# Designs tried in a protein design chat: VHH binders against b3qqe0. Part 35

Target 1, 332 residues: b3qqe0
Amino acid sequence: MKINLDRTSSGFCIGVQGTIHVAEEKLNQSGELYCLGDVVHNEVEVKRLEALGMETIDIPAFEELRDAEVLIRAHGEPPSTYETARRNNLAITDTTCPVVAKLQKTAKMLHQLGYQVIIYGKKIHPEVIGINGQCNDEGVVIKHPDLSDEAEIAPLDLGRKTALISQTTMDVPGFYELKKNLEKLFAEHGHRNPGTKSGEWMAVRDIDITSEKTGGRAMPELVYKDTICRQVSSRNGKLRDFALANDCIVFAAGRKSSNGQVLYSICKDANPHSYFIEDVDEIQPEWFVGENGKPVESVGICGATSTPMWLLEKVANYIGKTFGDDSGNPDA
Key: E = the ipSAE of ESMFold2; O = the ipSAE of OpenDDE; V2 = 0.75 times the mean of E and O plus 0.25 times the DockQ between their complexes.

## First folded at step 10 (VHH; framework vhh_8dlx_2)

Design q05 (at its last fold request DockQ between E and O 0.92; V2 from the best seeds 0.00; counts 0 for: pae E 2.7 > 2)
Fold by ESMFold2, look of step 10:
Structure q05 (fold): chain B 332 residues (1-332), chain A 118 residues (1-118)
Amino acid sequence: as target 1 above (332 residues)
Amino acid sequence: EVQLVESGGGVVQPGRSLRLSCAASGFTFDDYDMHWVRQAPGKGLEWIGNIRWSGSTFYNPSLKSLVTISRDDSTNTLYLQMNSLRAEDTAIYYCARVHLEGDEFDYWGKGTLVTVSS
């Protein structure tokens, strides 16, 4: 019986994995680490790291903390967090995801160049708080792409040069709907990039916005940069293919995982021999017996984006040792 | 205080339709993805589907033709429309909120019981 572990579509994203690895490294060397906010939104993993010596703190506790080391998690922090750290003699271990760090840099540069920065995002989301901090909290946060929320629009200055960016986890269709509606709104106010009939805003790449003086061209008045991360859009298809490629699927996740519920339903639809577990104690021997009474030829093991790889490996090892019987050795 | 309150359950005959509501309070409802989940007597949780903050939906493929999820952000209300009800649809139905920064359900309603029986 072949055991296939999905390392492609299961488990934490690269940013979260990196943060967890750095946290583990620091805890191994010092036995103590403060983390500003939950390092990951998975109760089991947070408790595991806390057992190793991590202490989760909130902003008020951070503001009172002195002479300590603090981990900045993957979604990043506004500049004020780093200023507080300097004043309080805190050593910052910064695990801000490179994608978020690049977005913060983009927001800062646009603000420094005098752009009114519009952020497509959720105002209360920590990523947006960090991005807006780069804009001295002057960014205009819009969540409704149809511009239906008058309170969101009220801060807009339609005559000002303006840049649109996005929180990395927003939806792509919504971003382009917002772009189109902003183009119309500004054009109706009489504000367009020179030479555009449609009132289109110019796409900004990091290089393009910094080349203001290199060719004598006027700096674009109205620009946008699509900063949405697209890793999620392909996961459903990849997982469906994985489920089809195996005789039996063991899907491991917490039953309270929303992504776990979605992904398991995809597995179950593709392969009716899919089974949901939270841990190895829920595994039933009859799952590994085919319709012909013989053992299934392959078992696929996968999980949610919040399922730690160590749990998937534990499941694979358990199935191999308990039902495989093709090797008695712990190493293969 | 975050609250989710399901309503609209009860006894219904097979083949009929039923609409459940989930009243949300204590948070900015249109920032959050919302899900419906059910639990039949003596069974594990079964995911029904979700609706994102943006209004887009995704359903358990086995239920897709039988259910519709909608939301009214002006009244902070989540809905589940169920059609052609069967005895196996007897369950406690829960609405659940997804954590803003993660993929875990962080708040659940107490549930509303639907019994499909003649």
Scores: ipSAE 0.616, ipTM 0.852, lowest interface PAE 1.9, mean pLDDT 87
Fold by OpenDDE, look of step 11:
Structure q05 (fold): chain B 332 residues (1-332), chain A 118 residues (1-118)
Amino acid sequence: as target 1 above (332 residues)
Amino acid sequence: EVQLVESGGGVVQPGRSLRLSCAASGFTFDDYDMHWVRQAPGKGLEWIGNIRWSGSTFYNPSLKSLVTISRDDSTNTLYLQMNSLRAEDTAIYYCARVHLEGDEFDYWGKGTLVTVSS
């Protein structure tokens, strides 16, 4: 029996993995660590980290905290959080996702260059709060790409040089819809990039503040940057193929994981011999017997984006030891 | 306080249609992904589908042809339209909200029972 572990479509995103890794290291060293907000929305993982000495705190608790170490999560924080930390003599372990960090820097630079920064995103989301903080909370947050919400668009200055960016977890079609509608709106009010009759906004890849300040290549007045993270968007197709490629699928996730439920449904549709578990104690021997009464030849192990990789490995190892022939490292 | 209240369940004959409602309070749908899930007697949770904050809908491939999810933002109500009901569709139906920062359900309704019987 060959055990195949899906390491590509399962598990935490790179950002969250980084956060968890750093948290573990710190906890192993000191035995205690504060985390501002929930490090991950997985109960098993949170409990594991808590058992190692992690304490989750909210903003009010953070503001009262003194002389301690605090982990900043993958979503990032606004500048005010760091100021509070400095004031309170808190040691910050910053695990902001590199993608988010880059986005924050981009927002800051655009703001410094005098751009009105439009953020496609949810105003109440911590990531957007962090991004907008880099803009001194002067950013215009728009969630409705059709510009149907008057309250969202009311702050817009249609004569001002403007940059459109996005929360990393927003949808790509919505972003480009918003871009198109903004182009139209600004153009109708007589604001267009030079040489563009339609008022098309220009894509910016890299922002060079020095060049802009020193009279180098001036940036267009109306610009956009696609800052949506692509790592999360295409997991469904790959998972289906994975499910088809194995005789049996063991899907590990929390029962409260929405993503887990979605992905499991995809697996089950592709392979009726798919089974959902939270832990190894739920595994049934009959799952590994084929219709012919013989052991299955292959078992695929996969999970949700919120499923820790160690759990998947645990499942793989358990199946290998319990039902497999003594032969194989799941990583072979 | 966040609340979700499902309604519209009952006893229906096979082949009939049913529309379930989920009334939400304490938040607005345009910020959150909402899901429909069900649990049949003695079975695990089954995902039906969802509507994202953006209004995009996704469905369980096994149920796609039989269900439609929609929402009314003016009344803050989520809907599940089910067609051609079968005995195997007998379950408690739940609406659930996805946490803003994660992929876990943070709030559930109490559910509404749908019984499909002749």
Scores: ipSAE 0.770, ipTM 0.944, lowest interface PAE 0.6, mean pLDDT 91
ESMFold2 (binder alone), look of step 10: mean pLDDT 84; pTM 0.844
OpenDDE, look of step 10: ipSAE 0.748; ipTM 0.943
ESMFold2, look of step 11: ipSAE 0.602; ipTM 0.858
ESMFold2 (binder alone), look of step 11: mean pLDDT 84; pTM 0.843
ESMFold2, look of step 12: ipSAE 0.452; ipTM 0.746
ESMFold2 (binder alone), look of step 12: mean pLDDT 84; pTM 0.841
OpenDDE, look of step 12: ipSAE 0.704; ipTM 0.930
ESMFold2, fold request of step 13: ipSAE 0.445, 0.437, 0.489; ipTM 0.779, 0.782, 0.801
ESMFold2 (binder alone), fold request of step 13: mean pLDDT 84, 84, 84; pTM 0.840, 0.839, 0.842
OpenDDE, fold request of step 13: ipSAE 0.582, 0.631, 0.649; ipTM 0.892, 0.911, 0.903

Design q06 (at its last look DockQ between E and O 0.66; V2 from the best seeds 0.00; counts 0 for: pae E 2.1 > 2)
Fold by OpenDDE, look of step 10:
Structure q06 (fold): chain B 332 residues (1-332), chain A 118 residues (1-118)
Amino acid sequence: as target 1 above (332 residues)
Amino acid sequence: EVQLVESGGGVVQPGRSLRLSCAASGFTFDDYDMHWVRQAPGKGLEWIGNIEWSGSTFYNPSLKSLVTISRDDSTNTLYLQMNSLRAEDTAIYYCARVHLEGDEFDYWGKGTLVTVSS
């Protein structure tokens, strides 16, 4: 029996993995760590970390906390959070995702350069709150790419140099739709980049922004930067192939995981011998017997984006020891 | 307070159609991904489909031809249209909200029972 572990389509994103790793290290050193908000939306993982000494706190609790170490999560925090930390003598362990950190820096620089910063995103999302905080909360957050929400667009200054960026987890089509509609809106009001007929906004890079900030090449008045993270976009197709490539699929995820439910349905559709588990105690011996009464030749182990890799490894190891010859390299 | 209230369930004959509703309060759909799931007696949770905050819809491949998910933002109501119902579609149907920051369902309705019987 060959056990195949899907390491590419399963598990936390790199940002969240980093956060968890740092949290573990800190907890191993000190035995106690506060986390501002939920580190991950997986109950098993949260409980594991809590058992190690992590305490999840909300904003009110954070504001009252003193002389402690606090972990900042992957989605980042606004400047006000850091100010509070300083004031309260809190030691900050900052695990802001590098992608988000870069985005925050970009937003800050654009704002400092005098750009009106439009953020494609959800105003209530912590990431957007953090990004907008870098703009002194003067950013214009738009969620409706068709500009149908008058309240969202009301703050727009159509005569001001303007930069469009995005929350990292927004959809790419929506971002470019928004860009198009903004181009039209601004052009209709007589604001266009020089040399453009239709009033197209220009793509800018970090180096362009830095150049302008340092007195180098000036950027156009109307600019955009695609700041959407694309790391998760191809997961469904790969998982289907993975399901097809194995005789049996053991899918591990929390029952409350929406992503888990979705991905499991994909697996099950591709391979009817797919089974959903939360933990190893749910595994049934019958799953690993083929129609011919012989052991299956291959078992695929996969999970949701919120499934810890250690759990998948645990499942793989359990199956290998219990039902198969441990000869299969799960990393193959 | 966030609330989800499913309605529209009942007893229907095979081959009939049924539209379920989920009335949401305390939040707006355009910020959240909303899912329909069901649980048949003695079975685990089955994912039906979802509508993302953007309005994009996705469906369980096994059910895709039989279901349509939509929402009315003006009334903050989610819908599940089901066609050609079969006995195996008998279940409690739930609408569920996905957490803003993750992939976990953070709120569920109490569910509405659909019984498909001749």
Scores: ipSAE 0.701, ipTM 0.925, lowest interface PAE 0.7, mean pLDDT 92
Fold by ESMFold2, look of step 10:
Structure q06 (fold): chain B 332 residues (1-332), chain A 118 residues (1-118)
Amino acid sequence: as target 1 above (332 residues)
Amino acid sequence: EVQLVESGGGVVQPGRSLRLSCAASGFTFDDYDMHWVRQAPGKGLEWIGNIEWSGSTFYNPSLKSLVTISRDDSTNTLYLQMNSLRAEDTAIYYCARVHLEGDEFDYWGKGTLVTVSS
């Protein structure tokens, strides 16, 4: 029986893993670290880091804090956070995800070029707050791609040169629906890029923005950049493929995990021989016996984004020791 | 204060349909993914399904032919439609909100009891 461990779509994303690692290193060095907001929304990890000396603070506490070290989480912060840190003599350990940091720079440059920046995103989400801070909070945040929320679109100046970007975690279909509807809205009010029959906006790259910023060729008046991170959006498909590639699936997560329940439902839909566990004590021997009464040939092990890899490895080891492994499994 | 209030439970005959409601207040409802979970007497939690802020749904595969989750963002209301009710559907039904930045349920209601009995 071959044991296959999903190392690509299970466990904390690379940005969160990096933040946790940096927090651990700082705490081992000093025994004290403030974190602006929850370092990760995982109660077990937060309590573990608190036992090492981490203290989670909110914005009011951050504004009063002096002469301390503060960690900035993967989703980043607006410029005003860094201004407060300088004013208060705070040592900032910035673990902003490189993708988010690049997006903040993109938003800043578009704003400096005079673009009305539209942000596809959730207005109260910390990532969007950080992006809009780069636009001096003048960005127009839209969540409803069909433009049905009049309050969201009321700030739009349809005559102004305009750039559409996105919060990195939004859905791709929604982004392009929004783009299409904005193209129609602007065109209906007489604003189009020259030579476009349906009023299409021009896709731009960071090099195009940099070129205009430094005196190169000017970009069109109406542009967009698809800034959605595909790491998250491709996970469902990869997990489905993993489930189809194995005779049975053992999925490990907490039962109160939203992500765990959704991802398990994808596994189960793809492979009816999928089983949910929180720990090895829930594993049943009959899961590993095929229709013909013989042992299954492969077992896939996976979990949610909140499932630590050490737990998945524990599950793999338990199955191997208890039910045997009839081949070398490089991922077990 | 975040509040979730389930309603629509009661005693129903096997084979009937029932629609449960969850009234939400104290937060921007259309930013949040919402779930239904149930707990049969003396048993653990069983996940029913969700509806994301975008309207996308996922279901417990064992229940997907029997349930439908919907939301009305204009009235801040989450719904669970259950069809062909069976005695094993007797449970307390909870709606739950997913944390905006995380993947755990951060609020849920006191539940509404559904008893399927003749």
Scores: ipSAE 0.547, ipTM 0.835, lowest interface PAE 2.1, mean pLDDT 87
ESMFold2 (binder alone), look of step 10: mean pLDDT 84; pTM 0.843

Design q07 (at its last look DockQ between E and O 0.80; V2 from the best seeds 0.63)
Fold by ESMFold2, look of step 10:
Structure q07 (fold): chain B 332 residues (1-332), chain A 118 residues (1-118)
Amino acid sequence: as target 1 above (332 residues)
Amino acid sequence: EVQLVESGGGVVQPGRSLRLSCAASGFTFDDYDMHWVRQAPGKGLEWIGNIYWSGSTWYNPSLKSLVTISRDDSTNTLYLQMNSLRAEDTAIYYCARVHLEGDEFDYWGKGTLVTVSS
């Protein structure tokens, strides 16, 4: 019986895994570490790290904290957080995801070049707060691509040179719908890039922004950069393929996991021999016996984006040790 | 203060339909993905389905043809339409909010009891 562990569609993204690793290293070294906000939104992992000496704090507690070490999470923080840390003599361990850090730099440079920055995103999301902090909180945050929310668009100055970027976790179709509607709105008010047929905004890259900043080629007045992270966006399709490739699926997640419920439904729809567990004690021997009474040829093990890889490995090890031979099979 | 209040439960004959409501307050409702879950007497939690902030829905495959989830962002209300009710649909029905930064349900309603009796 072959046991396949899904390392491609299951578990935390690379940025969150890196944050957890750094937290573990610091805790092993010192036995204490403050974390601004939950290091990850997974209760099991938070409890595990707290047992090692981590203390989760909120912004009010952070503002009062003095002479301590604080970890900055993968989604990053606005400049004001770093100013408070310096003022309070805090040692910062910054685990801001490189993708988020690059986006913050992009937003800062666009703002410094005089662009009105539009952020496709959710206003209260910490990533957006951090990005807008780079724009001195002058960014215009829009969540509704059809421009239906008058409060979102009220701050827009249709005569300013303008750049559209996105929170990394927004949906791709919504971003391009927003771009389309902004193009129309600005063009209707007489503002469009010279030479564009339909008032289209021009895609720019970080190198283009850097080039203008350093005295090189000037960018058009109306630009956009698709900053949506695609590392996670294809997981549904990959999970379906994984489920189809195995005789039996064991899906590990918390039953209160939103992503866990959705992804399990995809597995179950693709492979009726899919089974949901929270831990190894829920595993049933009959799952691994095929219709002919012989052991299934393959077992796939997967989980949600919030399922720690160590749990998936625990499940794989348990199945291998417990059901990995013909001994003890009731049909043998 | 974040609040989720379910309503619309009660005693219903088998084969009938029922619409549950979940009134949300204390947060920006249209930023959040919302779920319906239920707990039958003596059983664990069973996921019914979700609706994303954008309006897209997913359903438990076992219930897919029997339920519909909708939301009205103008009234901050989440709905669960249930059709062809059966005795096994007797349960406490909860609405749940997904944490904005994470994957777990962070706020729950107190639930509304649906009893399907013969």
Scores: ipSAE 0.528, ipTM 0.818, lowest interface PAE 2.0, mean pLDDT 87
Fold by OpenDDE, look of step 10:
Structure q07 (fold): chain B 332 residues (1-332), chain A 118 residues (1-118)
Amino acid sequence: as target 1 above (332 residues)
Amino acid sequence: EVQLVESGGGVVQPGRSLRLSCAASGFTFDDYDMHWVRQAPGKGLEWIGNIYWSGSTWYNPSLKSLVTISRDDSTNTLYLQMNSLRAEDTAIYYCARVHLEGDEFDYWGKGTLVTVSS
């Protein structure tokens, strides 16, 4: 019996993994760590970390906290959080996702260069709050790419040089739809990049932004940067293929995981021998017997984006020891 | 306070259609992904489908019933249209909100009972 562990389509994103890893290290060293907000939206993982000494705190508690170590999560925080930390003599362990950190820096630089920063995203999302904080909360947050929400577009200055960026977890089609509609809107009001008939906005890179900041090449007045993270993209397709490639699928996730429900349905559709579990105690021996009465040749183990990898590994190990020969490299 | 209130359930004959509603309040409705799930008597939770904040929908491929999920952001209402109902569709139907920062259901309605019987 070959056990295949899906490490690509399952588990936390790289940012969240990094946060958890750092949290574990800190907890192993100090035995206590505060986390500003939920480190991950998985109860099992949160409980595990709490057992290690993590305490989740909210903003009011954070504001009252003194002389402690606080973990900043992957989605980042606005500058005000760091200011509070300084005032309160808090030691910050910053685990902002590198992608988000770069985005924050980009937003800050654009703002410093005098650009009106439009953020495609959800205004209430912590990531957007952090990004907008880099813009002194002067960014214009738009969620409706069709510009149908008057309240969202009301603060737009159509005569101002403007940069469009995105929350990392937004959809790519929506971002480019928004770009198109903004191009039209600004052009209709007489604001266009020179040399453009259609009023198209120009893509900029970090090097372009840095160049302008340092007195190099000036950027166009109307620019955009696609700052959407693609790490989670195409997981559904990959998972389907994974399900097809194995005789049996053991899908591990929390029952309250929406993503888990969706992904499991994909697995089950692709492979009717797919089984949903929360933990190893739910595993049934009958799952690993083929229709011919012989053991299955391959077992795929996968999970949701909120499924900890250690749980998947636990499942893999359990199945290998209990039902199969440990000879299968789960990493193959 | 976040609230989700399902309605539209009842007793229906096989082959009929039914439209369920979920009234949302206490949050910015159009920021959230919304799901429909159901629980039949003595069975576990079954995922039906979802509508993302963007309006895109996804459905459980294993469901034989024709389902359509829609949302009206102006009224903060989620809908589940079900066609060609069967006895096996008898269940309590729930609308659920997905956490803004994750993939976990953070709020559920109390559910509405759908009974399909001749």
Scores: ipSAE 0.608, ipTM 0.888, lowest interface PAE 0.8, mean pLDDT 91
ESMFold2 (binder alone), look of step 10: mean pLDDT 83; pTM 0.835

## First folded at step 11 (VHH; framework vhh_8dlx_2)

Design r01 (at its last look DockQ between E and O 0.64; V2 from the best seeds 0.00; counts 0 for: pae E 2.7 > 2)
Fold by ESMFold2, look of step 11:
Structure r01 (fold): chain B 332 residues (1-332), chain A 118 residues (1-118)
Amino acid sequence: as target 1 above (332 residues)
Amino acid sequence: EVQLVESGGGVVQPGRSLRLSCAASGFTFDDYDMHWVRQAPGKGLEWIGNIRWSGSTFYNPSLKSLVTISRDDSTNTLYLQMNSLRAEDTAIYYCARVKLEGDEFDYWGKGTLVTVSS
C-alpha cells in the first residue's frame, strides 16, 4: 500500500511555517520566548509552543516588558512597536513574512514620494494597521471594489497623485475591479495619466518605486501594484486532483476549522472514499480494504491550512505501521 | 457581546422550500465571512457553504443545486435558502463566524431545527 502525504496544499503557508521554525529554535536554545500576539492562528499549536516555554503577550504587556526576547509574528508590526522595543531594551526576533515586509516598505516609499495610498483591505485587520502605520495612518482603506460605501471613498482626493496597493490576503478579482472603478472615478474628475485612452493606471514594480525614490525616473501620477500573495491560489483544484489520484483519502483537521470543512467537502465530492478525522484514534480498518477484499493500492493523507504538518506525519506513520503490508522490524 | 441567532426552522413537507435567517450583532458584520453548517441526528457536522464579506459564495458541491446563501449588510442578517427539501435535510442548522485571522469558527448560533416530514 503506497502512502502519499500532501505537502503542497496542506498545512500552514511557508511564512507561518518559518515563524514556527524560528520560535522552536529559540525555545530549544533558551527555553523562554515572549511572542507579541498569537504566534499562529491555531490554538493547539499555540498551546504546544507555550508548553515549550513561549509566553503570549498583548500590547500593554509588551509596553511594560524590559530586557527580554520578543518574537514578532508573520503579519508584522507598525514602526511604533519597534520603537518601544528599542526603548525597553528588548531583543527582537522578527519573523514578519517577507511578502508583508516588502509591502510595508512599498507603502512607506509611496507615502514618502507624496502618493495618496489606497489600501484594498479590511481596516481592522492587523496587516492593514501595519501597512497604514507606514503611511502615518493617512492611507485610504477601501474594502468594497464597486465603491458603493460612501464612507470609504469620502477621504479620497481625486486630484492627488495616487497609488493602489492591497492587503496580501484579499481576492484578486476584487483588486482589479477596484482598480477599474478607481480609474473611472479619477478620469471622470479629469485626472488621468497622460496618453492613456481610458485613464489607465500604470502597474509598477518595486524597482520602479526605488528608482524614483533615489532620484531616477519618475512614475506617472496614477499607479498600482498588485501585492496579493498567490501562494494559496488553486489550492481547491490541487486538492481535488490529489483526492482523485488516490484510492482513499484520510483528511485530518479540527471539526471547527472552516477551511477544514470546505476542503473536506471538495475531497469527498472528488473521491467518495474520503474520511474525516481529528486524530489517529478515529481511523477505521475497513477504509483500507478495496471492493475485492484486498488492500487499497494508495492512501492519500491531507488536511486544512490549520492542520499542523506533525499531525499529518503522525497519521501517515500510524497508517503505515498499523495497516501496511510490512509490520516493520525495528532493531529492538 | 458577539451574538448570532438563527430563526426560520420548523416542520416542512418534502419538496418544499424554506428560508433560514441568522441575525448578527456585536461586531462589524460586513468584515467577516459567514458560514452555514448543519448536523443531522446521529451525524457529524456537514458544511453547507459560505458567503464572504465581499458577497461571493462557495457551496458544498453535493448541496449547491439546493441552497443559496445571501447576506444583507444593512440589517446584519445572513440567509440560507433551501429548495426541494428531502427527509435527509432534517438537521439543526447553524450559522457561524470565521475569525478575522485564521480559519476557525469563533462564534456559533444555538441553531434552528428543520424537520422534513409528511
Scores: ipSAE 0.468, ipTM 0.784, lowest interface PAE 2.7, mean pLDDT 87
Fold by OpenDDE, look of step 11:
Structure r01 (fold): chain B 332 residues (1-332), chain A 118 residues (1-118)
Amino acid sequence: as target 1 above (332 residues)
Amino acid sequence: EVQLVESGGGVVQPGRSLRLSCAASGFTFDDYDMHWVRQAPGKGLEWIGNIRWSGSTFYNPSLKSLVTISRDDSTNTLYLQMNSLRAEDTAIYYCARVKLEGDEFDYWGKGTLVTVSS
């Protein structure tokens, strides 16, 4: 019996995993670590880390903190956070997700180039706060892709060169809907990219500030960059493929997890031999017997985005030990 | 106070259609994803689908062709249209709320029973 653990489409994203890993390392070394905000949107994981010595602090507490080490989360922080850290002699362990870091850089560059930066996202989300901070908080944050919220669109300058970017965890269809509606809105007000009757905005893949400053290829006035994280957005498809690739699926998540229910439904649709568990005690021996009465050849272990990896590993180990032949290292 | 009240359940013959309603009060759909789930007798919870705060809908792939979720913001009501009902669709149907960026169902209705029988 081969046990396959899904490490890509299940559990925390790679960015968050990185943060947790660094936190654990630091805690193992020093026994104490401040974390600005919740390290992950999972209470169990936060409590686990707190039990290891992590102290979660808010912005007011952070501003009063001196001569300490502070972990910056995967979501990133605005420039003001780093300034405060410098001022207060705080040692920063920066675990900003590389995807988010790149997005922040992109936002900064666009802003420096004089673009009005529209951010598809949630204004109160830490990631968006960080991104908008790179724009001196002058970005226009839009949550409603249909532009139905007048308060969101009120700050828009329809005559200004404009760039659309997205929070990394937003939905792809919504982003492109927003793009379409912005195209229409700007076009109706007479602002269009040259050569475009419809007022189509142009995709920017790589922003070369140097090229633009040196008289290279001028960027269009109206541009967009799809900055949605594909790891997050493609999870459903990957999970389906994972489910198809195994004889049996053991799906671990909380019963109250909406994401868990959604993703389990995808697994079950793809593989009818999918089973939902909260913990290892729910695992049934009958799940690992094929229709022919023989043991299944492969078992896939996966979970929700809120499922800690250690739980998935626990499940994998349990199955391997209990039902597997002595030889199955889940890490092989 | 947040409240979710399902209605429209009952006994229906196979092949028929049924529309369920969920009346929401104490909040607006703008900040929440709304889900339909069901539980058949002796079975676990089954996710049917959701409508996101943005109005986008997602469905259980196994049920996608048979169900449609919609909402009326003016009445703050969520709907589940079910077509071609089968005996296996017999269940208690619940509407549930999920906060944006949240994962857990934080509020549930009491449910409405749908019985599909000849």
Scores: ipSAE 0.375, ipTM 0.812, lowest interface PAE 0.9, mean pLDDT 90
ESMFold2 (binder alone), look of step 11: mean pLDDT 85; pTM 0.849

